# Ledger of designs, part 36: VH-VL binders against q9h9l3

Target 1, 176 residues: q9h9l3
Amino acid sequence: PRKMVAIDCEMVGTGPKGHVSSLARCSIVNYNGDVLYDEYILPPCHIVDYRTRWSGIRKQHMVNATPFKIARGQILKILTGKIVVGHAIHNDFKALQYFHPKSLTRDTSHIPPLNRKADCPENATMSLKHLTKKLLNRDIQVGKSGHSSVEDAQATMELYKLVEVEWEEHLARNPP
Below, E stands for the ipSAE of ESMFold2; O stands for the ipSAE of OpenDDE; V2 stands for 0.75 times the mean of E and O plus 0.25 times the DockQ between their complexes.

## First folded at step 13 (VH-VL; framework fv_nivolumab)

Design xb2 (at its last look DockQ between E and O 0.90; V2 from the best seeds 0.83)
Fold by ESMFold2, look of step 15:
Parts: C-alpha cells; structure tokens; sequence
Structure xb2 (fold): chain C 176 residues (1-176), chain A 122 residues (1-122), chain B 107 residues (1-107)
C-alpha cells in the first residue's frame, strides 16, 4: 500500500502592500501523526506582512530559516510518490510552486463522506477548524498566537482516516 | 502535574566544563520548546538559550554563544546544557523553563524548575 | 539587544493598596511582553503574557497593559502574598531579555 502524508503550510505577505502569499512554514506528518518535516522558510522576496494573527510567523522565526529554493527541494522529495492529504490543498501547492498528481491528492475540504459525518451539506466547503471540532471534538487554531501547521497537518490526517476506506474505494471506481 | 528537575550543578574551576540535565514530567515534552534561564546570586534573571520541541532550532544569549550548547533527548524527556570554558561570571542558579506554545520555541515560560547552582571559582 | 528598564526599583506599600509597576523597552516590542513574580528562594512564576493576558491560575487583581515601549503591571489591591520581586520579559526578538526587577515590599 502506498505511503500517505499530510501537509500544512503557513504563509506571509510579500509583494505590493503584502498582498502576495509566500511560504514561511511547512509541516509534514506521516500516517501516525509523527512529524517528518517542520521548517521555517525564508521567502525569496521581502516580507511585508507576517500575518502573525493567522500564520503564527514572527520575525524571530525567520532567523536561520531555510531559503525557499532549498526548502522546496526538501519538501518535494518527501512528497514524491506519496498520497498527500491536505485541507484546501491547492493553496499549499501554489505556495510551493508545485502540483502533485491529482490521483495522489486528498483534499479534506472536498470529501462528501467527511461532510456527511459532520452533518454538513456534502458539497459544502468546510473549514478545517469546523470539521476538527465536529468530528474530533478538538479545538485547533485557538487564540491570537496564530495557527500551528504541525497541529493542522495532524488534524487533517485524522480527519482523512475517518473516511479513508470509503473514499479510497470511491476514487478507485472514479479515477480523476 | 508539570515537573522540571535540574541536576548537575556544583563547584568548578574556571576554564572547566559542566553539564546540566533537566528531567521533565507531567506534559508531552516532545511538543514544547525548552529554555535555560540563569540568575546570579542576588541579581536578576538572564535568558541563556532555547531549543525547539524537536531540537532543530536553537538560539543563545551572546554571553554564552560558542561556549554553551543546549540539546534535548525526547526519548528520555531530558533537556541538557553543556557549559564549556566556564568563567566566574557564569556563577548562577540555572533554571530550566518550559515554553508556553506547543510546536514552537518562541514566547514565554509557563513552568520553571527550582534551579541548580553552578559556582565557578578557583 | 533590547533593554528593559523597570521602575521604581522598590515600591513600599501596605496590604490593600494599589501597586503600579512600569517597564520601558529600549525599542518597540509590540505586545510581546510578560511579567513574572519571584518570591525569595523560589523560581519565577508567569503572571501576564502578551502584555495583558493573565496566565492560568493568576488572580484577577493582577492586570497588564501597554504596547510598544511602555508597559504597566497593576495589582489592584495588594495581598500579603504579593510582596515579591517582579520582572518583565520581552519575547519580541532574540535574545530574550528581562528587566532588572521591581521589589514590592511591605511598608
């Protein structure tokens, strides 16, 4: 059976007025929730807005952060050949300047059986925070210290496990 | 109940080395950043060093950089401070302190040990 | 590095009085400031973090305020157990630094 990982990223603002989202942290966990990768990443452009309320990234984190090009290489090496689970994962791949094969991508923001377990409309886009509270009885992204990409990646993997058998069978019948 | 117990303090001559241990219990040690903070007798507090929950990020006060090494063994719930080239001004009570934030190494110290005394004199 | 200067050095008050302790930073630390209490022979205890948030188990009589360079710890009505040394600490940038302390003593 193919190996599975979960990924979550935190972004900071670059470009004019800090409106461009650039990768500043990436966390990858294995099926059991063990951390495989967790690095602060220095964007190639000047950081205009740390977005700390949501990203949890402060200037301190950028001291000795891994340059983007190097971090990207490390991350892609981990992701290659694996089923990658994420929440609204398109944003993570965009920040990595990368597109993982669709057949190996699982997005917990768009899995109808998962929404059904949460008593939500099957075609709705649900937030990670909402699904985690409803289905795992956990609060994530609490307070003003920002999000933890490790905690978010772990939650994403646990959510996928709730529907893994059903969804993998569905995808086998309906290849992307 | 969170508990931090320092050990390894003592009297040493200038130029010598000493290793401090801090044994942690009552929390998931491998999820939190850990710090060393020292206090010279009758003086205020001085931050010494930090290590992230997984050991991959560290930072040091200028007064100890190049001489002290912070490390951790998550399988043994133990924080270490290797102190080389000790000087008289390193004489202090050394506290280990737990970082407040999970999966980080920045912030504040919500739990402290009772400290271990290091005296550097000839 | 960021220098934190506390004032006054000593504050002599009676139980029931209001204590106001100041901490001034040599440059802006935004809201990244904590207050600790230390009693003789004991380790420090976290009181306030992020300038104004009370740590777990800290009585409501302790409050913090300020941002940028000027911060205040207020003890609204001193209890006998509040006579101690108080330190501010910034977590804005490496290295982390403490103020030199304010001793609150019984008059």
Amino acid sequence: as target 1 above (176 residues)
Amino acid sequence: QVQLVESGGGVVQPGRSLRLDCKASGFTFSSYGMHWVRQAPGKGLEWVAVIRYDGRYTYYADSVKGRFTISRDNSKNTLFLQMNSLRAEDTAVYYCAKGQYRYDYTGYFDYWGQGTLVTVSS
Amino acid sequence: EIVLTQSPATLSLSPGERATLSCRASQSVSSYLAWYQQKPGQAPRLLIYDASNRATGIPARFSGSGSGTDFTLTISSLEPEDFAVYYCQQSYNWPYTFGQGTKVEIK
Scores: ipSAE 0.731, ipTM 0.903, lowest interface PAE 1.3, mean pLDDT 93
Fold by ESMFold2-Fast, scan of step 13:
Structure xb2 (fold): chain C 176 residues (1-176), chain A 122 residues (1-122), chain B 107 residues (1-107)
Amino acid sequence: as target 1 above (176 residues)
Amino acid sequence: QVQLVESGGGVVQPGRSLRLDCKASGFTFSSYGMHWVRQAPGKGLEWVAVIRYDGRYTYYADSVKGRFTISRDNSKNTLFLQMNSLRAEDTAVYYCAKGQYRYDYTGYFDYWGQGTLVTVSS
Amino acid sequence: EIVLTQSPATLSLSPGERATLSCRASQSVSSYLAWYQQKPGQAPRLLIYDASNRATGIPARFSGSGSGTDFTLTISSLEPEDFAVYYCQQSYNWPYTFGQGTKVEIK
């Protein structure tokens, strides 16, 4: 059986006016929600905007943070050969400057059966917060302190488990 | 419900070492950052050290950096402060404090222990 | 390090009166400021976090305001149990620092 992990990354703003998204935290959990990896990551470029309301990243987190190149290597070792679950996961892969095979990627923002269970339009891109509240009766991303990538990765794995059997069968018949 | 109980305080001579323990109960210890905060007799509060929920990140006040080591054992719900090269100015009640935010070590202290007195005297 | 200066050092008031406590930071701490209450022989208790949010279980008479370098804790009508020492704390940068405290005492 192929191993499965869930990932969630936090990005800060770099570049002109902070418009470039650079990796600043990555959390990876296993099938049961146990934390396999959770590091603060120092971007190679100057941080213009911490985006703290969403990222949960503050200046304090950058002290002793792992440099991007080292963190990327550690993360890729964990992801390689595994089924990787995420929400709007292309943003995480872009921040990692990484390509993961489509056949091993599961994006909970693009799984029609999951939206159906939440009484949402199948083709809509629903937020992780909305799906988690509707289907798991759990509040995530609460308050002004920012998001927890650990909680987001855990919620993402639990959401995927609700449709895993149905969706894996669909993918076997309709390979990406 | 949430309880933090410090132990290990006492009277010790300058230059010696002491270890403080803090036993936690009533919350998922392994999910929260933990802090040590001290208060000299009749004085205000001074932040000492922090450790993230998994032990991966720590930070120290300059007054204790290189002398004190914060650590934790999540299997025993216990926080530690190893204090080396103690000075008279380290005399204080030492409080164990719980970080407010889950899976983070920054922010504020929503629960505190009763404190344990450390007296450094010749 | 960021220095927090509280004023006044002592505030002598009667029950039912309004208490206004100030905390000034040596540099901007944005909204990353908390207030704690401490009674003799007891550990501190979190009252307000992120300048204006009441902690769980804290009565509505406690309110916080301010941003940047100037912050205020207000107790709208003092109850007997409110006579205590109050500390502000910044979480904007390492190391975390506290003000020296304001003692609210009964007249």
Scores: ipSAE 0.799, ipTM 0.916, lowest interface PAE 1.1, mean pLDDT 93
Fold by OpenDDE, look of step 15:
Structure xb2 (fold): chain C 176 residues (1-176), chain A 122 residues (1-122), chain B 107 residues (1-107)
Amino acid sequence: as target 1 above (176 residues)
Amino acid sequence: QVQLVESGGGVVQPGRSLRLDCKASGFTFSSYGMHWVRQAPGKGLEWVAVIRYDGRYTYYADSVKGRFTISRDNSKNTLFLQMNSLRAEDTAVYYCAKGQYRYDYTGYFDYWGQGTLVTVSS
Amino acid sequence: EIVLTQSPATLSLSPGERATLSCRASQSVSSYLAWYQQKPGQAPRLLIYDASNRATGIPARFSGSGSGTDFTLTISSLEPEDFAVYYCQQSYNWPYTFGQGTKVEIK
C-alpha cells in the first residue's frame, strides 16, 4: 500500500493589501498522526496581515522561520510519491506553489461518503471543524488563538480513515 | 488534573552547574510548549526559556543565554533546565510552566509547578 | 525588550471594595497581555489572557481590559482570598516579560 500523509498549511497575507495568501506554517502527519513536518515559514514578501485569529501565526513565529524556498523543497520531498490527504487542499497546494498529482490527492472537503456519514449533504462543502465534531466528537480550532495546523492535519487524516476503504474503491473504479 | 513537579534545586557555588527537572502529568505533554520562569527571593517574575512541543525551537532570556539549556523528553513527560556557569544573580525559585496553546510555544502560562529553589552562593 | 510597568506598587483596600490595577507597556503589545495572581509561598496563577479573557475557573469578579500599551485588571468586589501580588505579562515578542507586580493588601 502507498504511504499516506496529511497536510495542513497556515497562510498570512502579503502584497500591497495583504490579499496574497502566503505560506507561513506547514504541518504534515503520517497515517498514525505522527508529525513528520512542522515548520514556520518565512514568506518571500513582507507580511502585511498575519491573520492570527485564523492562522495562529504571530510575528514572533517568524524570528527563526524557515525561508519559503527551503521549506518548499523540504515539503515537496516528503510529499513526492505519497497519497496526500488534506481539507480544501487546493489552498495548501496553491500556497506551496505546488500541485500534487490528482490521482494521489484526497480532499476531505469533497468526499460525499464522508459528508453522508456526518449527516450532511453529500455535495456540500463542510468545514473541517464541523466534520471533526460530528464524526470524531472532537473540538478543533477552538478559541481565538487561531488554528493549529498539526491538529488540523491529524483530524483530516482521521476523517479520511473513516471512509478510506469505500473511497479508495470508488477512485479505483473512477480514476480522476 | 494538570500537575507540574520541579526538582533538582539546591545550594551551589558560583561557576558550578545544576540541572532541574520538571515532571508533567494530567495533559498531553508532547503537544505543548514548556517554559521556565524564575523568581528571585522577594522579587518579581522573570521569564527564562521556552521549548516547543517537539524540542526543535528554543528561546532564552538574554540573562541566561549561552549558560542555560532547556530540553525535554516527551517519552518521560519531563522538562529539563541545564544551568551552567551559575551566578549569584541566578538565585531564585524556578518554576516550570505549561504553554497555553496546543502545538504552539507562544502565549501564556496556564499551569505552574510549585517551584524549586536554586541558591548560588560562595 | 518590552518593559511592563505596573501601578500602583501597593494597593490597600478592604474586602468588598473595587480594585483597579494598571499595566503599561513601553511599546504596543496589541492584546497579548496576561494577568497572574500570586499568593505568598505559592506559584502564580493565570487569571486573564489576551487582555480580557478569564482563564478556566477564574471568578467573574476578575476582569481585564485594554489594548496597545495600557491595560487594567479589575476586581469588582475584593474577597479575602484576593489579597495577593498581581503580575502582568506580555506575549507579544521575545523575550517574554513581566511587570514588577502590584501588591493588593488589606487596609
Scores: ipSAE 0.897, ipTM 0.949, lowest interface PAE 0.6, mean pLDDT 96
ESMFold2 (binder alone), look of step 15: mean pLDDT 95; pTM 0.960

Design xb20
Fold by ESMFold2-Fast, scan of step 13:
Structure xb20 (fold): chain C 176 residues (1-176), chain A 122 residues (1-122), chain B 107 residues (1-107)
Amino acid sequence: as target 1 above (176 residues)
Amino acid sequence: QVQLVESGGGVVQPGRSLRLDCKASGFTFSSYGMHWVRQAPGKGLEWVAVIRYTGRYTYYADSVKGRFTISRDNSKNTLFLQMNSLRAEDTAVYYCAKGTYRYDYTGYFDYWGQGTLVTVSS
Amino acid sequence: EIVLTQSPATLSLSPGERATLSCRASQSVSSYLAWYQQKPGQAPRLLIYDASNRATGIPARFSGSGSGTDFTLTISSLEPEDFAVYYCQQSYNWPLTFGQGTKVEIK
């Protein structure tokens, strides 16, 4: 069986008025929730807006942060050939400037059985916070200190495990 | 119950070395940044060093940079401070302190050890 | 480094009185400021974090306010146990720094 990891990234604002989302942290956990990678990442462009209330990134984190090019190489070596689980994962891949095969991608924001278990409309895009509270009885992303990408990646893996058997069978019959 | 217990303090001559240990219990040590903070007799608090929960990133106060090394062993729930080339001005009570935020190494100190006295005298 | 200056150095008051302690930063630290209490022979105790949030178990008489460069710790009505040294600490930038302390003593 192919190995599985979960990923969550934090982005800061770069470019005009801070409207461009640039990678500033990436966390990757294994199937059991153990941390495989968790680094602060220095964008190649000037940071205009740390977006700290959501990203949890402060100026302190950029000191000794891993340059984007180096971090990207490290991250891609971990992701390549694995099933990668994320929530709204297209945002993470966009920040990484990376294409991961759809056949090896699992997006917990687009899994109808998961929404069904949460008593939500099957085709709605539900937040990670809502699904985690409803299905795991756990509060994440609390307060104003920003999100923990490690906790988000761990929650995302646990959510996927709730529907893994059913969803893998579905994908085998209906390849993306 | 969170507990931090420092050890290794004592009296040393200038120019010599000393290692401090801090044994942690009551929380998931491997998930939190750890700090050393010192206090010279009759003086205020001075931050010394930090180490991230992964052990990869460290930062030091300028007064100790190049002389002190912070490290940790997550399998033993133990934080270390290796102090080399000690000076009289390093005389202080050294506190082990837990960072407030899980999976982060910034912030504040929600739990402190009892402190261990290091006296550097000729 | 960011220098934190506390005032007054010593505050002499009686139980039941209001204590107001100031901490001024040499540059903006946004809201990344904490307050600690230290009694003789003991380690410091976290009172307030992020300028205004009370730490777990801290009595309601303790409150923090301010942002940028000017911060205040207020003890609305001093209890006998509150006579101690108080330190502010910034977490805005490296290195982390503390103020020199304000001693609250019995008049």
Scores: ipSAE 0.746, ipTM 0.896, lowest interface PAE 1.2, mean pLDDT 93

Design xb21
Fold by ESMFold2-Fast, scan of step 13:
Structure xb21 (fold): chain C 176 residues (1-176), chain A 122 residues (1-122), chain B 107 residues (1-107)
Amino acid sequence: as target 1 above (176 residues)
Amino acid sequence: QVQLVESGGGVVQPGRSLRLDCKASGFTFSSYGMHWVRQAPGKGLEWVAVIRYHGRYTYYADSVKGRFTISRDNSKNTLFLQMNSLRAEDTAVYYCAKGTYRYDYTGYFDYWGQGTLVTVSS
Amino acid sequence: EIVLTQSPATLSLSPGERATLSCRASQSVSSYLAWYQQKPGQAPRLLIYDASNRATGIPARFSGSGSGTDFTLTISSLEPEDFAVYYCQQSYNWPLTFGQGTKVEIK
């Protein structure tokens, strides 16, 4: 079968009033949850707002950060040709300035069987935190230190594995 | 039960080298940033160096930059501090310390080893 | 670069009394400040992180407060085991730095 990875990105605020979301960390894990990539990424624009409560990014992380252009190239080499799992993954692809084929994209915020298992409306967009607590009995994104993109990517992969067989069969019969 | 055990301390002459080891157990070593913190006899705490969980990112205090090298071997749950060009002012108890935040190297120190004494004397 | 100044240098108190220890930063560290306790011959022990959160296993008599440049560690009623040296530490920027310590000693 085709190789599968899960991705989660963290963004900081750049541009006027910090309203532009720029990539500042990317984590990619394999099917078993092992880390394939996890780098802090330096945006080409001045960081106005670290959004630390959510991103977990602080000025300290930027000292050894990989420049955006280099990081993007590394990330795209890992993603190309693979099934990529994420949660609200369109935000991650937008931050990467990248198009990934819909046929190879799995978004755990838009998988009806997964919501059904969590006793949630099938077409609602549920948070990663809620689904992880309900289905895996694990608390993520706790406290005020910000989110860990590695833990988020790991949780996303585990959530997808709960519906993988059913959803891959559905997609084979109903191609996106 | 989290344990950090330092070794490699001793008496060494100025200008020489010494390597400290820190063996970790009781937590997923490969997921946490690790630090070295030292304390000169009768003095306060001084942060020395940090290494991120995957070993690629490091940062050093100016007092040791260019002389000390922090490294790790995740397969052996071991942290290292290679100390070169030692000076009398490097005399201190050296503590291995675990970073608080998983997959991050900022933050605080939630567990410490018992320390190993390094004495630089002629 | 960030200097932490603790005061007083020494605090002489009796068991049952309230201890108030101060830590002042040379520039804002937001809430990225921790407090440690160190007893003679022992490694430091984390008490408080992110200015006000008690670490696991730390008794309720220990509390932290403050933000920006001014921080306080309070021990509401000193127990015999609380007589020790206390250090503040900032995690706002590199390099990480500690205060010089406050010794809480028995009268």
Scores: ipSAE 0.726, ipTM 0.894, lowest interface PAE 1.4, mean pLDDT 93

Design xb22
Fold by ESMFold2-Fast, scan of step 13:
Structure xb22 (fold): chain C 176 residues (1-176), chain A 122 residues (1-122), chain B 107 residues (1-107)
Amino acid sequence: as target 1 above (176 residues)
Amino acid sequence: QVQLVESGGGVVQPGRSLRLDCKASGFTFSSYGMHWVRQAPGKGLEWVAVIRYYGRYTYYADSVKGRFTISRDNSKNTLFLQMNSLRAEDTAVYYCAKGTYRYDYTGYFDYWGQGTLVTVSS
Amino acid sequence: EIVLTQSPATLSLSPGERATLSCRASQSVSSYLAWYQQKPGQAPRLLIYDASNRATGIPARFSGSGSGTDFTLTISSLEPEDFAVYYCQQSYNWPLTFGQGTKVEIK
């Protein structure tokens, strides 16, 4: 069977007025929540806005950061052929400049049974913070110093595990 | 109850080596960055080195770069500082310090050990 | 390396008085500055982090302010146990650095 991992990325602002989102951190955890990858990533373009309140990234993280091209290669090697779980995962794939097969992608922001368990409308896109509080009774993304992509990836995997059996059966009957 | 206990200090001749250990308890050691901070007798604090929870990322003060190596064993909740080519100027109390932020090696020091004295003398 | 300069070097005051300690950075450290208290023979104790947040268990008489290059630690009314050496520390860039310390001593 295919291995499953969860991913969460942090982006910083590059380009004019910092409006371009560039990868600055990527965390990948296995099925049990153990860290497989967690690196700070140096964008090829000048960082205009660290977006620290959300990203948790600061200048000192960039000193030992892995250059984007090298990090991308490492990350894609881990993701290729695996079932990849994420929350609003299209943003992570966009930042990685990567296409992952839809048949191997699981997006916890677009799984109707998960919203149903959280007493939320099935077709709404709920935040990771909200779903984690409702279903796992855990507070994440607390405070103003930024998010932990490790913590977010771990929460995302645990959320998926709540609906894994049901959702994998649905996907087998209704391939994407 | 967070505790950090240093050991391995002592008197050593210039040019020799010494290893300091720091045993941690009362928190999830494998989730936090760990630091060494030193203080020469009657002087102020000097940051020495950091190691991330995931041991790839380390950073050193210029005064010790190339001579000191920070490492950790998460299975034993133990932080290490291997000190090579010791100089008289390395004489100090060495503190093990816990980083404040989980899964991050930046920040401040919310818990400190009692310190261990290293005296480098001829 | 970012140099932190503390002033005054020594502050002689009586219990009940207000203490104001300054820390100046050689370049902007944004709000990534902490304050520590150290008593003789003891390890330092974190008082304030991110310029103005009081650490767990720290009395309300301790407050921090400032951003950029100029920071202040204020002790609104000195208690006997507050006579100690105080250090500022920046976490903005590598290497991490401390100020040289301000000794608050009884007059």
Scores: ipSAE 0.664, ipTM 0.868, lowest interface PAE 1.6, mean pLDDT 92

Design xb23
Fold by ESMFold2-Fast, scan of step 13:
Structure xb23 (fold): chain C 176 residues (1-176), chain A 122 residues (1-122), chain B 107 residues (1-107)
Amino acid sequence: as target 1 above (176 residues)
Amino acid sequence: QVQLVESGGGVVQPGRSLRLDCKASGFTFSSYGMHWVRQAPGKGLEWVAVIRFDGRYTYYADSVKGRFTISRDNSKNTLFLQMNSLRAEDTAVYYCAKGTYRYDYTGYFDYWGQGTLVTVSS
Amino acid sequence: EIVLTQSPATLSLSPGERATLSCRASQSVSSYLAWYQQKPGQAPRLLIYDASNRATGIPARFSGSGSGTDFTLTISSLEPEDFAVYYCQQSYNWPLTFGQGTKVEIK
């Protein structure tokens, strides 16, 4: 494995009217797309809305799911000290209640050269689905059964690899 | 193109053990949940067990829980069902079945093997 | 455990006729229901998943509808190869369960 990983999380709705986003699945893949971690995670609060159309999470997945506190510890051990790639990754870190150094964070929703390759405005926030279709000619998040965080993490790593050399050189000249 | 081939069925006495194998080809075995479904002679279908793509999650029907163990070897594209403490009521054709959704073990069965007959009799 | 009840138990029809098969769940399964066809000596074949989506390679004469507790499989015009046993199956909750089947036979 390289010191770079990609992460994608799925959230369910907890709290009043299901408006709070709580971690319910986390997938982490290595540089080559191999799965390093993929667990269903039981929120400490009652799940009001599974958001299944987007999250892919059902009651079936909560059976034997890892409690949030334990899952968080496992995930942080994998992420600490590594370059972490994600798409709109601040949402994942918020759900994990975790701070990752900006110098080691790569967010494919905020990489101007990647948008440029996709013929999109450099400073726009493009969806993972759109960038993956445009640049990898691959359909992800297909159908009504919800998203696969494994598939999303794999796509995110492959997208980053398209601009890795250029973007790492940019960051070396312009440290965050 | 997709093929599932079961083996290991046969006649066995009550209280004994038997292991079923299912060899998969024609799809990325390591990306899909796998199931065992059985059918007693002249009866309907009964779901038995499931295992997630990485082996991390399993679930069993109450009738087999504690006696049967589902497992997989992704390096060999093979699914297993270890059947212990067999009873006459376990007599059935056992089908290996592929889950429909990639990287998920819920859902339905889009491909099935031809089945292997297990007869538990004295 | 969610119980699925199929009706009728047997449906006797001639080629060219429309077949309508019912599956009722003991509690709501939302749209997480599938239909299978099984011929003698063969494994089941997936026809419909998520209540209304046709599986790959399934002829257009097969259609599914319904949500919640009441589901229907329709075969618009029976072909000779359609005379078989049909099963519904829910994926809403553990354990996964099947209906007891409807046999579609020649008159």
Scores: ipSAE 0.740, ipTM 0.905, lowest interface PAE 1.4, mean pLDDT 93

Design xb24
Fold by ESMFold2-Fast, scan of step 13:
Formats: C-alpha cells, structure tokens, sequence
Structure xb24 (fold): chain C 176 residues (1-176), chain A 122 residues (1-122), chain B 107 residues (1-107)
C-alpha cells in the first residue's frame, strides 16, 4: 500500500528586517488525520519577527524547541518515499531546504478539480481557509492568535481525499 | 457540558508526596493544553504547570520545578500532577484548568475544576 | 517574571454603579491579557481574553480595553452577582502570572 502524509509548516521572520522565512513549527499527519509529528523548531538565526498573527508562534513556544538541524532530519525521514500532500507546499519545502520528487507531491492549491468543486476558477490559487470552508463547512485559522499547523495539515488531507481517485488517475495518465 | 473533576487532595507531612488527578469530560481532551493553578488560603492565584495536548511539551513555575511533574493520559481523559518533596508553602487549593486554544498550550483558562485542597503541615 | 499590579485593592460600590478596574504589567504583554471573576468557594471564571474579547456566556456589561502595560476591566452597571474578586492574567511569556486581585464589594 502507498503511504501518504500531509504537512503544514509555520515560519517566523529572521534576517534583516525579518524578511527571511525560517521554519518554526512543522506538523505531519497520516491519511486518517492522526498526528505523526508536531514540533516547535528553533531557527539557527535570531528571530526578528514572530509573525504571530499568521504563524501562531510566540516566544513561549521556543522554549525546548528542537534545533533546526535535528528537526529537519526527523521530518525528512518521515517524508522520504511517501506521497506528501500540502497547500502551497513549495513554501514548506523551501523552509525545510528540501527537494521532494514532483511525482510524489500533491499541492491542494494547484488541483483544478478541487477548485471546481468549490465553484472557483480551476486555475486560481485559492487559500486553504476558503477551500476548507466551502468544501468541508469548517472554519480554520480563526482569530488573531495565528494558525494551527496541525489543524491545517488535517484540513489539507481531508481536501485531497475529496479528489484523490480522480486526481491520481489524471496523474497516472499525465505524469508531471 | 465541560466538566473537570479533581481528586487526590489531603493532608500530608513536609517531604512527602501526593498525586492529584483531574478527570475531564465534555470536550476533545486530546486537542487542548491543560494546566494546574493553585491558590493558598486567603491569597491570590498562582500558575503551576502546563502540558501540551499531546504531552510532548511541559513548562513549570520555578517554585515547583524539579519537584512536581505534570502528565496526561489522553485515552482516559485524565490529567495528573505528581507532587514530590512537599513544603508548607505548597499548601493551597489546586485547580485543574483547560487551555483556551486548540492544539496549543499557551493562552488562558476557559474552564476550571472545583479545586482540591492540599495541606502540608507537620 | 512579568509582574501584574491591580488597583484598587478594594472597590466599594452599590448595584447599578459602574466599576473600573486597572491592571498594569511590569513590561509590555502586547494584548495577551485576560480577566477572571472569582466568588467565595468557587473556581475562577474567564470573562475577557486577548485584552478585549468577551468569553462565551459573559454578559455585555463586562468589557476590557488596553494594550502594552495598561489594561482596564469595566462593568458598566453592577448586578448583585458581580460582587466578587477579579484577577488579570498575562500569557505573553513564561511563567504565566496573575495580578493580586481587586475585590469589588457592596457598599
């Protein structure tokens, strides 16, 4: 049986003026939505901007956070060889400094049938929040305390499952 | 209906140990951080410890660090506080409290138990 | 640790009057402040979170304001059940801390 996981990462601002996005949390769930990994990650550079409104990360979370190098190794062991589902997943892979094969990558922000089910233009990039509300009737990323990467990863897997059969058949006939 | 019920309080001599239990119902226990907060007789509230929804992260007040251990059993909807090397200044009503944010352990306390009294005296 | 100082220590008022309670932090806590009500023999009850958001089931007469180091809880018109002790609490940094409390008592 083919192994599939969903991932969502939170980034904080490092570097000059906080313009560099550095990994600060990663959540990975299995096909059923059970959490396989959820750790706060300490960037190697000084955090200039926690971006808390979006990331949900505060100074409190950095206490006992896993150093980036260690977290990266743990995450890559989980992802390697699996089908990885994410939303705008290129940002997560960039933060992880990781290349995942395109043939094993599923990006819910670039699946035309999913947008069609949500009554959105097939080639538009829709937010995870919008697709989850429209297709699952669930509100995520509510309020100003930031996003939960666990909740986002779970929603992403459930969204993919709505088009899984159709999209896997499309990919089998039209390999990326 | 969210309910938190503490048990295990009592009178103990200094240097002894005591374990407090908190049974939760009415919410998805495994999705929320849980806290212990205490209140000495006639005094204000003092935060004691927190445990994340999955048990992976904990934090303690300096006054109890190294002596108290917070833990949870998500299969039984139960929160624990193991109190070792008890001192007179640990005398207080101990409250079990639910964190406000799902899949997080920072924040505030939206539901509390009724409290259980721990008296440490010779 | 962040110290929260509440004032006044005691506020003596009659039903129908407005109550204004202050909480000052030793350093900025941004908007990560909550207010609780505690009645004798009972556990505390969350009133306000993130400085100004009313918790579920809390009457509209309760409101919170402020940011940074200076915060206020206002009860627009006191009801008999509002005579209690009120605590502020910060969630900006570890450890979590409470103010020493303000007792609102009937005159």
Amino acid sequence: as target 1 above (176 residues)
Amino acid sequence: QVQLVESGGGVVQPGRSLRLDCKASGFTFSSYGMHWVRQAPGKGLEWVAVIRWDGRYTYYADSVKGRFTISRDNSKNTLFLQMNSLRAEDTAVYYCAKGTYRYDYTGYFDYWGQGTLVTVSS
Amino acid sequence: EIVLTQSPATLSLSPGERATLSCRASQSVSSYLAWYQQKPGQAPRLLIYDASNRATGIPARFSGSGSGTDFTLTISSLEPEDFAVYYCQQSYNWPLTFGQGTKVEIK
Scores: ipSAE 0.703, ipTM 0.894, lowest interface PAE 1.6, mean pLDDT 92

